# VHH binders against Mitochondrial Rho GTPase 3 (MIRO3), part 20

Target 1, 175 residues: Mitochondrial Rho GTPase 3 (MIRO3), of Arabidopsis thaliana (Mouse-ear cress) (q9ma88r425to599)
Amino acid sequence: RKVVQCFVFGPKNAGKSALLNQFIGRSYDDDSNNNNGSTDEHYAVNMVKEPGVISDTDKTLVLKEVRIKDDGFMLSKEALAACDVAIFIYDSSDEYSWNRAVDMLAEVATIAKDSGYVFPCLMVAAKTDLDPFPVAIQESTRVTQDIGIDAPIPISSKLGDVSNLFRKILTAAEN
Below, E stands for the ipSAE of ESMFold2; O stands for the ipSAE of OpenDDE; V2 stands for 0.75 times the mean of E and O plus 0.25 times the DockQ between their complexes.

## First folded at step 16 (VHH; framework vhh_rezetamig_d1)

Design v2 (from u3 with Y106A; at its last look DockQ between E and O 0.72; V2 from the best seeds 0.71)
Fold by ESMFold2, look of step 16:
Structure v2 (fold): chain B 175 residues (1-175), chain A 120 residues (1-120)
Amino acid sequence: as target 1 above (175 residues)
Amino acid sequence: QLQLQESGPGLVKPSETLSLTCTVSGGSISSGSYYWSWIRQPPGKGLEWIGHIWYSGRTYYNPSLKNRVTISVDTSKNQFSLKLSSVTAADTAVYYCARERIFDEAFDSRGQGTLVTVSS
């Protein structure tokens, strides 16, 4: 089975844990033996089976939340070698959340470039059922155009919106 | 080992500008993995985040203070600075500079702090 590793970044309270919980699968606790050399990894694993989206076979999507590593820095260049796609989640109602996610994307892209890794990056606008922060649409359009990525993918509490995100992640990883 | 040290006047008159400098030693201020932050603690109250600066010069400030705050960085001196304008007695506090990890928002190093009193 083909396994897609999606790294999940974003500031506190942006909705990373809620997204992993909505993605039907098993979440690892800290200190589990299934963590490969990290006590602070958080995973959600599920199968996405969609004929005509990513071939006619099942695909396994792993969402991996970046967390503090007890032995040092959370994000290492060796960990990025496994990344097939990176997503950056922000709370669309919170300007601080947006600003932080942009900086995270820029730093991940820098680390990846310096290490020789290439993978797609996606912005995810969470909590779109709330009012966006002032100028959110204009700011996100400007920034994503400047850095050459797609406009942020909206998600809300509706299951259809979340399932659409998982399919877009798999499509991005295919390219 | 990384060390941060605040410096600046301990007494500032009302309506004037509070200015502090943080000198970083045992590490470089020019890293994209960190923000350089100012935090304060008024007497008998909790910590209040003031703002941060990235090595690129990009800043974000606490919205309640942003019209009065300027944070700047001088990479040649391995320093960053705080200016807080139009101070009042409410700005009396212990001021700390700190290093903040960009990916988990943890402060992994902090200065000893410097008391700044706003008084006539």
Scores: ipSAE 0.580, ipTM 0.820, lowest interface PAE 1.4, mean pLDDT 80
Fold by OpenDDE, look of step 16:
Structure v2 (fold): chain B 175 residues (1-175), chain A 120 residues (1-120)
Amino acid sequence: as target 1 above (175 residues)
Amino acid sequence: QLQLQESGPGLVKPSETLSLTCTVSGGSISSGSYYWSWIRQPPGKGLEWIGHIWYSGRTYYNPSLKNRVTISVDTSKNQFSLKLSSVTAADTAVYYCARERIFDEAFDSRGQGTLVTVSS
């Protein structure tokens, strides 16, 4: 059994906790409610099954919300060494959330590069049940293309629409 | 120890441009892990976020002030600046520069603040 470690980045209220809860079959909860300043790592573990295939080769996916240590918000080299794939989740209805997520991606990529680590990065457009911010999907696609990553993956934890996200994460980790 | 210090004129005439500079010491502004922010507090009112800049020059502004605000960074001087155009009495406030951690959105350092009064 192969275990894939997925690091989850994103600004406040981007839906990180909601995604993790949904991954393990918990009820919908906004990440804004869980920001109790706890330095504890929040993670979710589950198996990702291929539709219609009963296989012993099912992969285990670990979603880990990265929290920065109190002594600094820099990711340690040791922490990034465990990353197989990173996702950057943002609120698709909030331009501020988008901008911060993009900057986070750039920073993580820089830190990883400097540390000698290479892993795929994915953007996740959350809360698609809300009206999108004025930047059209085309713009987000353009920006992601410019930085050399795939177009953002749309999801809605509230609607339970997270189809294919976890499979895409695994696929990315395999490439 | 990281220190931020605001500097600029304390008096600005209406319709003119407010200009402030934040000097950062004890740490480098050339880090992707931080935003460099401007905030203000009008007399008798709460704090208002004005905007921030990333070390790369990427900016984001409060939508309510977007058309009047320009934030810039000078990495060589370890400074970042605020320009607020077309000021009115409503722009009278104590202005603060602050450092914000990008990953958890915490302000871990802030200047002492500087009062800017808009008056004819």
Scores: ipSAE 0.844, ipTM 0.942, lowest interface PAE 0.5, mean pLDDT 89
ESMFold2 (binder alone), look of step 16: mean pLDDT 89; pTM 0.905

Design v3 (from u3 with D104E; at its last fold request DockQ between E and O 0.69; V2 from the best seeds 0.72)
Fold by OpenDDE, fold request of step 19:
Structure v3 (fold): chain B 175 residues (1-175), chain A 120 residues (1-120)
Amino acid sequence: as target 1 above (175 residues)
Amino acid sequence: QLQLQESGPGLVKPSETLSLTCTVSGGSISSGSYYWSWIRQPPGKGLEWIGHIWYSGRTYYNPSLKNRVTISVDTSKNQFSLKLSSVTAADTAVYYCARERIFEEYFDSRGQGTLVTVSS
């Protein structure tokens, strides 16, 4: 597949919008400032270049932020069918953000399974420029091992190093 | 319609354990889409989040109260409960149980609240 669709989940202020903006080369904007209900695009599309691979084999990655309407979060069967990979982003400095992201992952996985869909899930540790919560390393390793997923991928929108994440997303979708 | 109702003693002595139960009707606690939460409002102060429990039994507590708080769930009774140990006058408040949507991150339902006074 030349096009990979990645669903982006995560708590408020986890950096979802910042990730999408960074993916399309927009300037960093702290999620804390975006609380003003701006109709920002909930998706980002860009090409991901693979090192050492001929440019003609570059894959297109679509990041789609899943926003929940006031009537409740319902992932339709049709929507889940389109998901190649799901990422769950959390603020690595906030234990609450971590806990909620883990629960979100579990719930999404359950819904997907019940719908007959299986896709890889990745945890993304955002805001690594901040001090991590004290149990972050131990908890992240334990939980990811328990649920059978890879260790969280660290990123910082402020530091601008997200290229590895996008490659990992593509790799996960291919497996 | 979903209804939440707090129950428990309105008076607790200092150093004792505050115990409240929330009875949920019109909806199931076993849904993975919700956190079952406790919040409180001390007199003259704003709302304070105490903690929540997920259907799996996972809990998360306010760090300021973590060592004194226990939230549990009884799915057979469609209830969840709060225990707050070693109470002081500072724990006097109207206590609310509430349902929080996990993805939307807001409370879509809350009880009427129950006043708990800590006094000798």
Scores: ipSAE 0.835, ipTM 0.940, lowest interface PAE 0.5, mean pLDDT 89
Fold by ESMFold2, look of step 18:
Structure v3 (fold): chain B 175 residues (1-175), chain A 120 residues (1-120)
Amino acid sequence: as target 1 above (175 residues)
Amino acid sequence: QLQLQESGPGLVKPSETLSLTCTVSGGSISSGSYYWSWIRQPPGKGLEWIGHIWYSGRTYYNPSLKNRVTISVDTSKNQFSLKLSSVTAADTAVYYCARERIFEEYFDSRGQGTLVTVSS
């Protein structure tokens, strides 16, 4: 069986936790000791099948969100060793969210290149059911094209559309 | 170990440009893990974020100020700067430069602050 490790990046309030909650599976969260100044990593695990097709292989997808500790995390070269695919979620109604996600992607890509790690990066436009910030579609399309990745994958709070993202994550991990 | 030091005039006349420089020592401004930010605190009010710059030169500014703000970086001098044009008395504040961790999203270092008074 193949396990795909997907690292989930993006600014606060962009929708990272909501995405993990929609991805049905086990969450690790040690709430009983959180007030001791420790923060556990938040992740979700599930198997993913494409709707309308039959596959003879089940794929396990792990989505990992890194939470801030009291002394913080610094993204390091060693942290990326386990990454099979990185996604960068931003709030499509918030220009600051977009700008920060672009910078996060660029920095992760730089660290990965300097370390010899190769994995795909995907932009995810969250909250597409809200009004986008001005020029959101033009800006995101041009920036993703300039850096050589696919246009952002839209997700909304409305039912049914998140499974397409999970399939695209698995497809990207296959290279 | 990391130190941030604001410098610039403490008194600025209305309609002129407020100009400050932050000198960073004990750490590199060239790192992609950080934003370099300007923050201010008007008398009796909370902190107001002005904007930030990434080492690459990319900026983002508070929308309420963005038509008057320019932030620049000089990585060879380990410095970044603020210009705020067309100032009024409302721009009187203590100005801080700060370092923000991009992924953890908090300020982990801040200068001592410098009072800038806008007055004739």
Scores: ipSAE 0.637, ipTM 0.858, lowest interface PAE 1.2, mean pLDDT 80
ESMFold2, look of step 16: ipSAE 0.626; ipTM 0.859
ESMFold2 (binder alone), look of step 16: mean pLDDT 88; pTM 0.896
OpenDDE, look of step 16: ipSAE 0.829; ipTM 0.936
ESMFold2 (binder alone), look of step 18: mean pLDDT 88; pTM 0.896
OpenDDE, look of step 18: ipSAE 0.826; ipTM 0.935
ESMFold2, fold request of step 19: ipSAE 0.636, 0.606, 0.577; ipTM 0.860, 0.844, 0.839
ESMFold2 (binder alone), fold request of step 19: mean pLDDT 88, 88, 88; pTM 0.899, 0.899, 0.896
OpenDDE, fold request of step 19: ipSAE 0.831, 0.829; ipTM 0.938, 0.936
ESMFold2, look of step 19: ipSAE 0.613; ipTM 0.852
ESMFold2 (binder alone), look of step 19: mean pLDDT 88; pTM 0.894
OpenDDE, look of step 19: ipSAE 0.811; ipTM 0.927

Design v4 (from u3 with Y106K; at its last look DockQ between E and O 0.77; V2 from the best seeds 0.70)
Fold by ESMFold2, look of step 16:
Structure v4 (fold): chain B 175 residues (1-175), chain A 120 residues (1-120)
Amino acid sequence: as target 1 above (175 residues)
Amino acid sequence: QLQLQESGPGLVKPSETLSLTCTVSGGSISSGSYYWSWIRQPPGKGLEWIGHIWYSGRTYYNPSLKNRVTISVDTSKNQFSLKLSSVTAADTAVYYCARERIFDEKFDSRGQGTLVTVSS
């Protein structure tokens, strides 16, 4: 009953597909027979256990990487109707990745507001085991506070960090 | 049907500023779903991204151009522009303006290009 749809955004090479692969579940590749030059959707499904609870609070989390087909269609108001929470992943070592993720978040938020949809947005700092770009912490703290969202959630190659992200996604969806 | 057209002087003297304008027709420059980008191709070489501007006024420029780049927008004329300062012969290229989709990073429209020669 408690299925959470999490839409995953972020620039190329930020770590979106790696995150879905770390989350054990089904990956759907509707363009597997025409690789390269097609937009496809990938998703992963699993149950996430909350600390201290043994059975009846397991929740189903769906992570969905939305890609746009190359026939000119853009992210539409209708595409966001199923979204319970949006995350925006960026490469913490790459200022271009950061700048683009911020712009994606702002555009998704604009589309959602225009449609009357309300869902939380989270920033995810990927590749934190690499050196961050100059002023990354100051810039990300300033921007997230100005927007009114939490500071970016760090993830690295450690599996524990990724598990904490999934729990934070579910917590955000409940609020 | 969206169309992009570059315009500006085709000859620029060394140390001066290269200035180009892209006129957009068949669509609005004020959409949040797109970046408006400048790309160039020096003779016999591949394409090089110069930078882009977003509707909010946010810009990001290729770091290799050493802070010589300014991109701006004039929404009343549905145009965006490039200024590249302190040019040298290495800046001789065909310059393209382009529309870039923010969510999948695809350039879905590009002008035909304009040759700019830096010569003294």
Scores: ipSAE 0.519, ipTM 0.802, lowest interface PAE 1.8, mean pLDDT 80
Fold by OpenDDE, look of step 16:
Structure v4 (fold): chain B 175 residues (1-175), chain A 120 residues (1-120)
Amino acid sequence: as target 1 above (175 residues)
Amino acid sequence: QLQLQESGPGLVKPSETLSLTCTVSGGSISSGSYYWSWIRQPPGKGLEWIGHIWYSGRTYYNPSLKNRVTISVDTSKNQFSLKLSSVTAADTAVYYCARERIFDEKFDSRGQGTLVTVSS
């Protein structure tokens, strides 16, 4: 398959919009600016090139930010069926952001399991240009180990340090 | 229709523990899609978030109150509770329980609130 669907979860100000913008080559933008209450889904589509690989084998990656409708979050079975990989972004400098992202991951995993869907989950530690919250390293390692996922992937959209993330997302989807 | 109702004493003495319970009806507390939160509004001041609990028992508290706050959940009774220790006059407020959607951080339901006065 040449197209990979990646669902993007995360609390407010975790850098979801910034990541999507970065993926399509737009300038840095903070999630805090995207509070317009729009019910429209936000997505970004781009090709991810692999070093040493011919261009015709390149994969298309779709990053889809999951938005909640006015009637509440209903992650339908149909929606999750389209998910090849899910990422959970949090602000690495904010313990509250971390905790919420962990709970989101657990909830999505539960819903997926109940629906009979299996897809890999990745945690993304965003805003690494900021000081991490004091227990960030210990907690992230412990929690990821406990839930059986890889350690969080560090990124900084502000610094443009996101190149490794997209490849890791594709790799996860292939496994 | 989801309803939240606060209950507990309206008067607490200084240094004692404030204890409130929120009873949820018209919906189950055993959902991972929501946080169950406590907030308060002191007289003449804005709303202050106290903390929340997930149905699993996972909690997070306002750092300013963390050492004094305990939130618990009883899924069998469809209730969650607040304990605030070592209260002072500064803790006088209308206390609200509320449900927060985990994915977009919106409060979609809140109780009517209950006044708790700290006085000797």
Scores: ipSAE 0.839, ipTM 0.940, lowest interface PAE 0.5, mean pLDDT 89
ESMFold2 (binder alone), look of step 16: mean pLDDT 90; pTM 0.907

Design v5 (from u3 with H52Y K66E; at its last look DockQ between E and O 0.71; V2 from the best seeds 0.71)
Fold by OpenDDE, look of step 16:
Structure v5 (fold): chain B 175 residues (1-175), chain A 120 residues (1-120)
Amino acid sequence: as target 1 above (175 residues)
Amino acid sequence: QLQLQESGPGLVKPSETLSLTCTVSGGSISSGSYYWSWIRQPPGKGLEWIGYIWYSGRTYYNPSLENRVTISVDTSKNQFSLKLSSVTAADTAVYYCARERIFDEYFDSRGQGTLVTVSS
């Protein structure tokens, strides 16, 4: 069985924890309630099944939220070596969240490049159950085009609309 | 050790532009892992976030101040600056420059602050 490791980046309240919970079949929980200052790594592991495919071909997907230690955060070369795909999740209703996610993507890409690592990056537009910020569509399209990645994948953990994301993550990792 | 120091005039007249500079020492401003932020605290009030700049020059401002705020960065001098136009008495505050980690939104360093008084 092939294991795919997906690093999850995003600003506070972007829905990272909610996404991880959804992935393992836990109830919806907003990141805003997770004040856990714990240095513990947050990860979720599950099998992603393909319709019509035998179970032995199922892939294991690991979603790992990158946490910063109290002594400071710098993405180490060693840490990024394990990354097969990175996703950058943001609150689609919050321009502040969008801006931070874009900068995070740029920074991770830079660090990866400098370290000699190449992996696909995906933007994830979360909380689509809320009204998008006014320039969301135009800005997201423009920025993703400029940096050479696909348009953001819309999801809503609250509505349980995340079914296509995990498959897209696996597909990206295979390309 | 990283140090941030605010500098600029402590007195500004109404309708003029407040201008401050933050000098960073003990670390480089040319890092993508940090935002360089301005915050302020009016007398008797809580902290207010003004905005930040990334090393690339990308900025984001508090919407309440967006039309009056300009933040710039000079990587060659390891400095970033704040301009606040059309000031009023409401802009009297202690102003702080700070470094914020982009991945966890933690302010890991801040200047001592500088009082700016708006008065005729």
Scores: ipSAE 0.838, ipTM 0.937, lowest interface PAE 0.5, mean pLDDT 89
Fold by ESMFold2, look of step 16:
Structure v5 (fold): chain B 175 residues (1-175), chain A 120 residues (1-120)
Amino acid sequence: as target 1 above (175 residues)
Amino acid sequence: QLQLQESGPGLVKPSETLSLTCTVSGGSISSGSYYWSWIRQPPGKGLEWIGYIWYSGRTYYNPSLENRVTISVDTSKNQFSLKLSSVTAADTAVYYCARERIFDEYFDSRGQGTLVTVSS
């Protein structure tokens, strides 16, 4: 698949905007955030180099942060139809952030299952340069094992190279 | 449309358990898109979040209260409840139940509030 649609979820202040901002730095053309006038969604579009030499076959990755319009309509099954992979970002120093991200993942998975959609889900542990909340490593490992997904992918708030995350997103979407 | 109504005793003796019920009408409590929350406002102070429950029974409580708080959901009655044990005068407050959308963390409905006074 040449274009991958990645939906980005997570509680406030977990690092969603920072991730999208880092994604805009493609080597051929630095566009501002690709905001196409949607009041309920934010997008970032870039090309991601597959492992090896850059080429014309690089994948286009679209990161979509889903927001609810002021009139309050909710995440719907129709909105998820375009999703190829969902990521759930949480602040690894904040147990509240973790707890909410787990529930967001479970709800998205429920909506997807009820609608017949199949896409992988990834947990992303943000701000790993800060101190984790107590027992965070054991708790996150246990929960991800219990629900059958990979351990959370770490990213840093300060100096993080997020290329590994984008590559893992593309790999997950291919399966 | 959706309505939330708190009910329960307005007067509780020190060391006893404060118990409140929130009755939800005009919508279902059995939705994974919402948290069902308790919030309080002590006299002369700001709002204090107590905790929430998800339809599945998962909860998260304010760490300052978590050893005394239990929030429960009864989906068959479309209700959720708060129990706060070992109350003192510091627990005197107006108690609100509320619905929060989990994906944008917005409280889109709140009850009118009920005053609970802790007094001998």
Scores: ipSAE 0.571, ipTM 0.825, lowest interface PAE 1.6, mean pLDDT 79
ESMFold2 (binder alone), look of step 16: mean pLDDT 87; pTM 0.881

Design v6 (from u3 with S33T Y55H; at its last look DockQ between E and O 0.72; V2 from the best seeds 0.00; counts 0 for: pae E 3.0 > 2)
Fold by ESMFold2, look of step 16:
Structure v6 (fold): chain B 175 residues (1-175), chain A 120 residues (1-120)
Amino acid sequence: as target 1 above (175 residues)
Amino acid sequence: QLQLQESGPGLVKPSETLSLTCTVSGGSISSGTYYWSWIRQPPGKGLEWIGHIWHSGRTYYNPSLKNRVTISVDTSKNQFSLKLSSVTAADTAVYYCARERIFDEYFDSRGQGTLVTVSS
């Protein structure tokens, strides 16, 4: 599969915009203008090289920040039809950011199941350079085990952490 | 269509428990994509989020109020409630119940508010 559509969920100020900017090579504090990728308010597109692949074929990864319809009633089933993988970003220093991300994941999973769509879901712990909220490790371990998903993937401003996330997104899309 | 209405005593004595009920009509509190929230506005101050509840009964509270707040839901009556214990004059405020969209954190419906005064 050459194009992977990754839907990006998460509460306000969790780090969604910072992730999109890091994906296209912008610094966190320089968040205007296009660089070497295509962007608009809610998309970031770039090529991701797969390490260890015998072929030179790269994959295109699209990170899409999800918009809610103006009526606010629910996420569109048609919008989810394009989703190959969903990620749920939370601020690791903020317990309410975590709680909201868990609720978003549960609702998206319900809508996807009711619509007959199957795609992996990943939790992403942002701002790992800050102190985690109390009980963060205990809570994230319990919830991810109960849901049956991998432990949250940490990200920070370090390039290695972000590259690991993109690799895990592509791996999840392959099943 | 959707309507939220606060009810409860307008006067509460210090150290007692403030208790309010929000009745939801024109929609179900069991419908999926919303939190059911309590917010307040003390006189001359901005809005303060108290907490919210998911229809399953799962709650999240403002850390500064956490030990004094209980929010509960009764889906059979289509109601949710607030209890705030050990009140002081600082808890005098207009209290609102509200519906909050989980995906964009927007309060798209709110009650008219009820003034609760804490005084002897």
Scores: ipSAE 0.317, ipTM 0.671, lowest interface PAE 3.0, mean pLDDT 79
Fold by OpenDDE, look of step 16:
Structure v6 (fold): chain B 175 residues (1-175), chain A 120 residues (1-120)
Amino acid sequence: as target 1 above (175 residues)
Amino acid sequence: QLQLQESGPGLVKPSETLSLTCTVSGGSISSGTYYWSWIRQPPGKGLEWIGHIWHSGRTYYNPSLKNRVTISVDTSKNQFSLKLSSVTAADTAVYYCARERIFDEYFDSRGQGTLVTVSS
C-alpha cells in the first residue's frame, strides 16, 4: 500500500494544525488561530522517506483533521472506513487536553468497533517545549497501558521535532 | 428537541452541600459524543465552568473546585447531578447544566439556569 490515511483527532489548541503544517513544510502555526469556522476538510499530504531505501518505495501519508458534522456527531461510518490509522494529539502541558484526547480515543474506538472497522490508534503528546502537566508521564503511561495502546509519542512542532511521528504512523498502519 | 432543566434548592446554608440535578429530555445521555457539564455565573461575574461527566461516568472538574465537586450520571433516569460541598457566599450563582460536544467543544444546549443562594 502506497497511500496511508491518518485521521487526526484532538482538542482545541492541541497543535493539530501545527502538525499538518509541519508535515508539508509550512511554518509553525498554532491551531488556536484556526477559528475560521470553516467546514472544509483540512488535510496534508506528503511523502515519507525511509532512510536507506530507494525513493520508489516511499509511501504517501495523508493527515486528515477530522471535521465534526453540524449536528455534533463525529464521522459517518463510511468516512471512518477510510481510516488506516488514527492519532489523538493533545497538549502535553494541559491536563484537560489530555483528558479530552483520551475520551476522544475511547469514542472513536467504540464507533470503529461497532462499525466493524479496525485500525491502530496512537496518542501524540504535543508541545513538549512546554512544561508537562503534573503526573503527565505516569498518568499517560498508565492510561495508555490500560487501553492497550503504545505510550504517547512526544513531539514539538515549534521545535520541528516531528520526524519520528510520521514514521511511527506508517509503521502502525502496516501492522 | 433536546431540553435540559436544572432542579434543586435555591437556598443553601454555608458549609452545607449544594445539590442540583439536571433532567435531560428529547435526547439520551447515553450518547458518547457529549459531555454533560455544569457551569455557573455568579452575580456580576462571567461564566465559570465547574466540570463535566461522560456517560461512562468519567469526570473532569475545574481544578479550582475539584476538591469540592462531584458530578454523577444516572442514565436510567436520563439525569446528571452536581454536588458542591462546603459552600460559601462565593458559591452564590446561577447554575446551568449544559451539553457539550466532545470533538469540537461546542455547547449546543443549556438549561435555563437556577439561582442558588448561599446564606445563613
Scores: ipSAE 0.819, ipTM 0.929, lowest interface PAE 0.6, mean pLDDT 89
ESMFold2 (binder alone), look of step 16: mean pLDDT 88; pTM 0.893

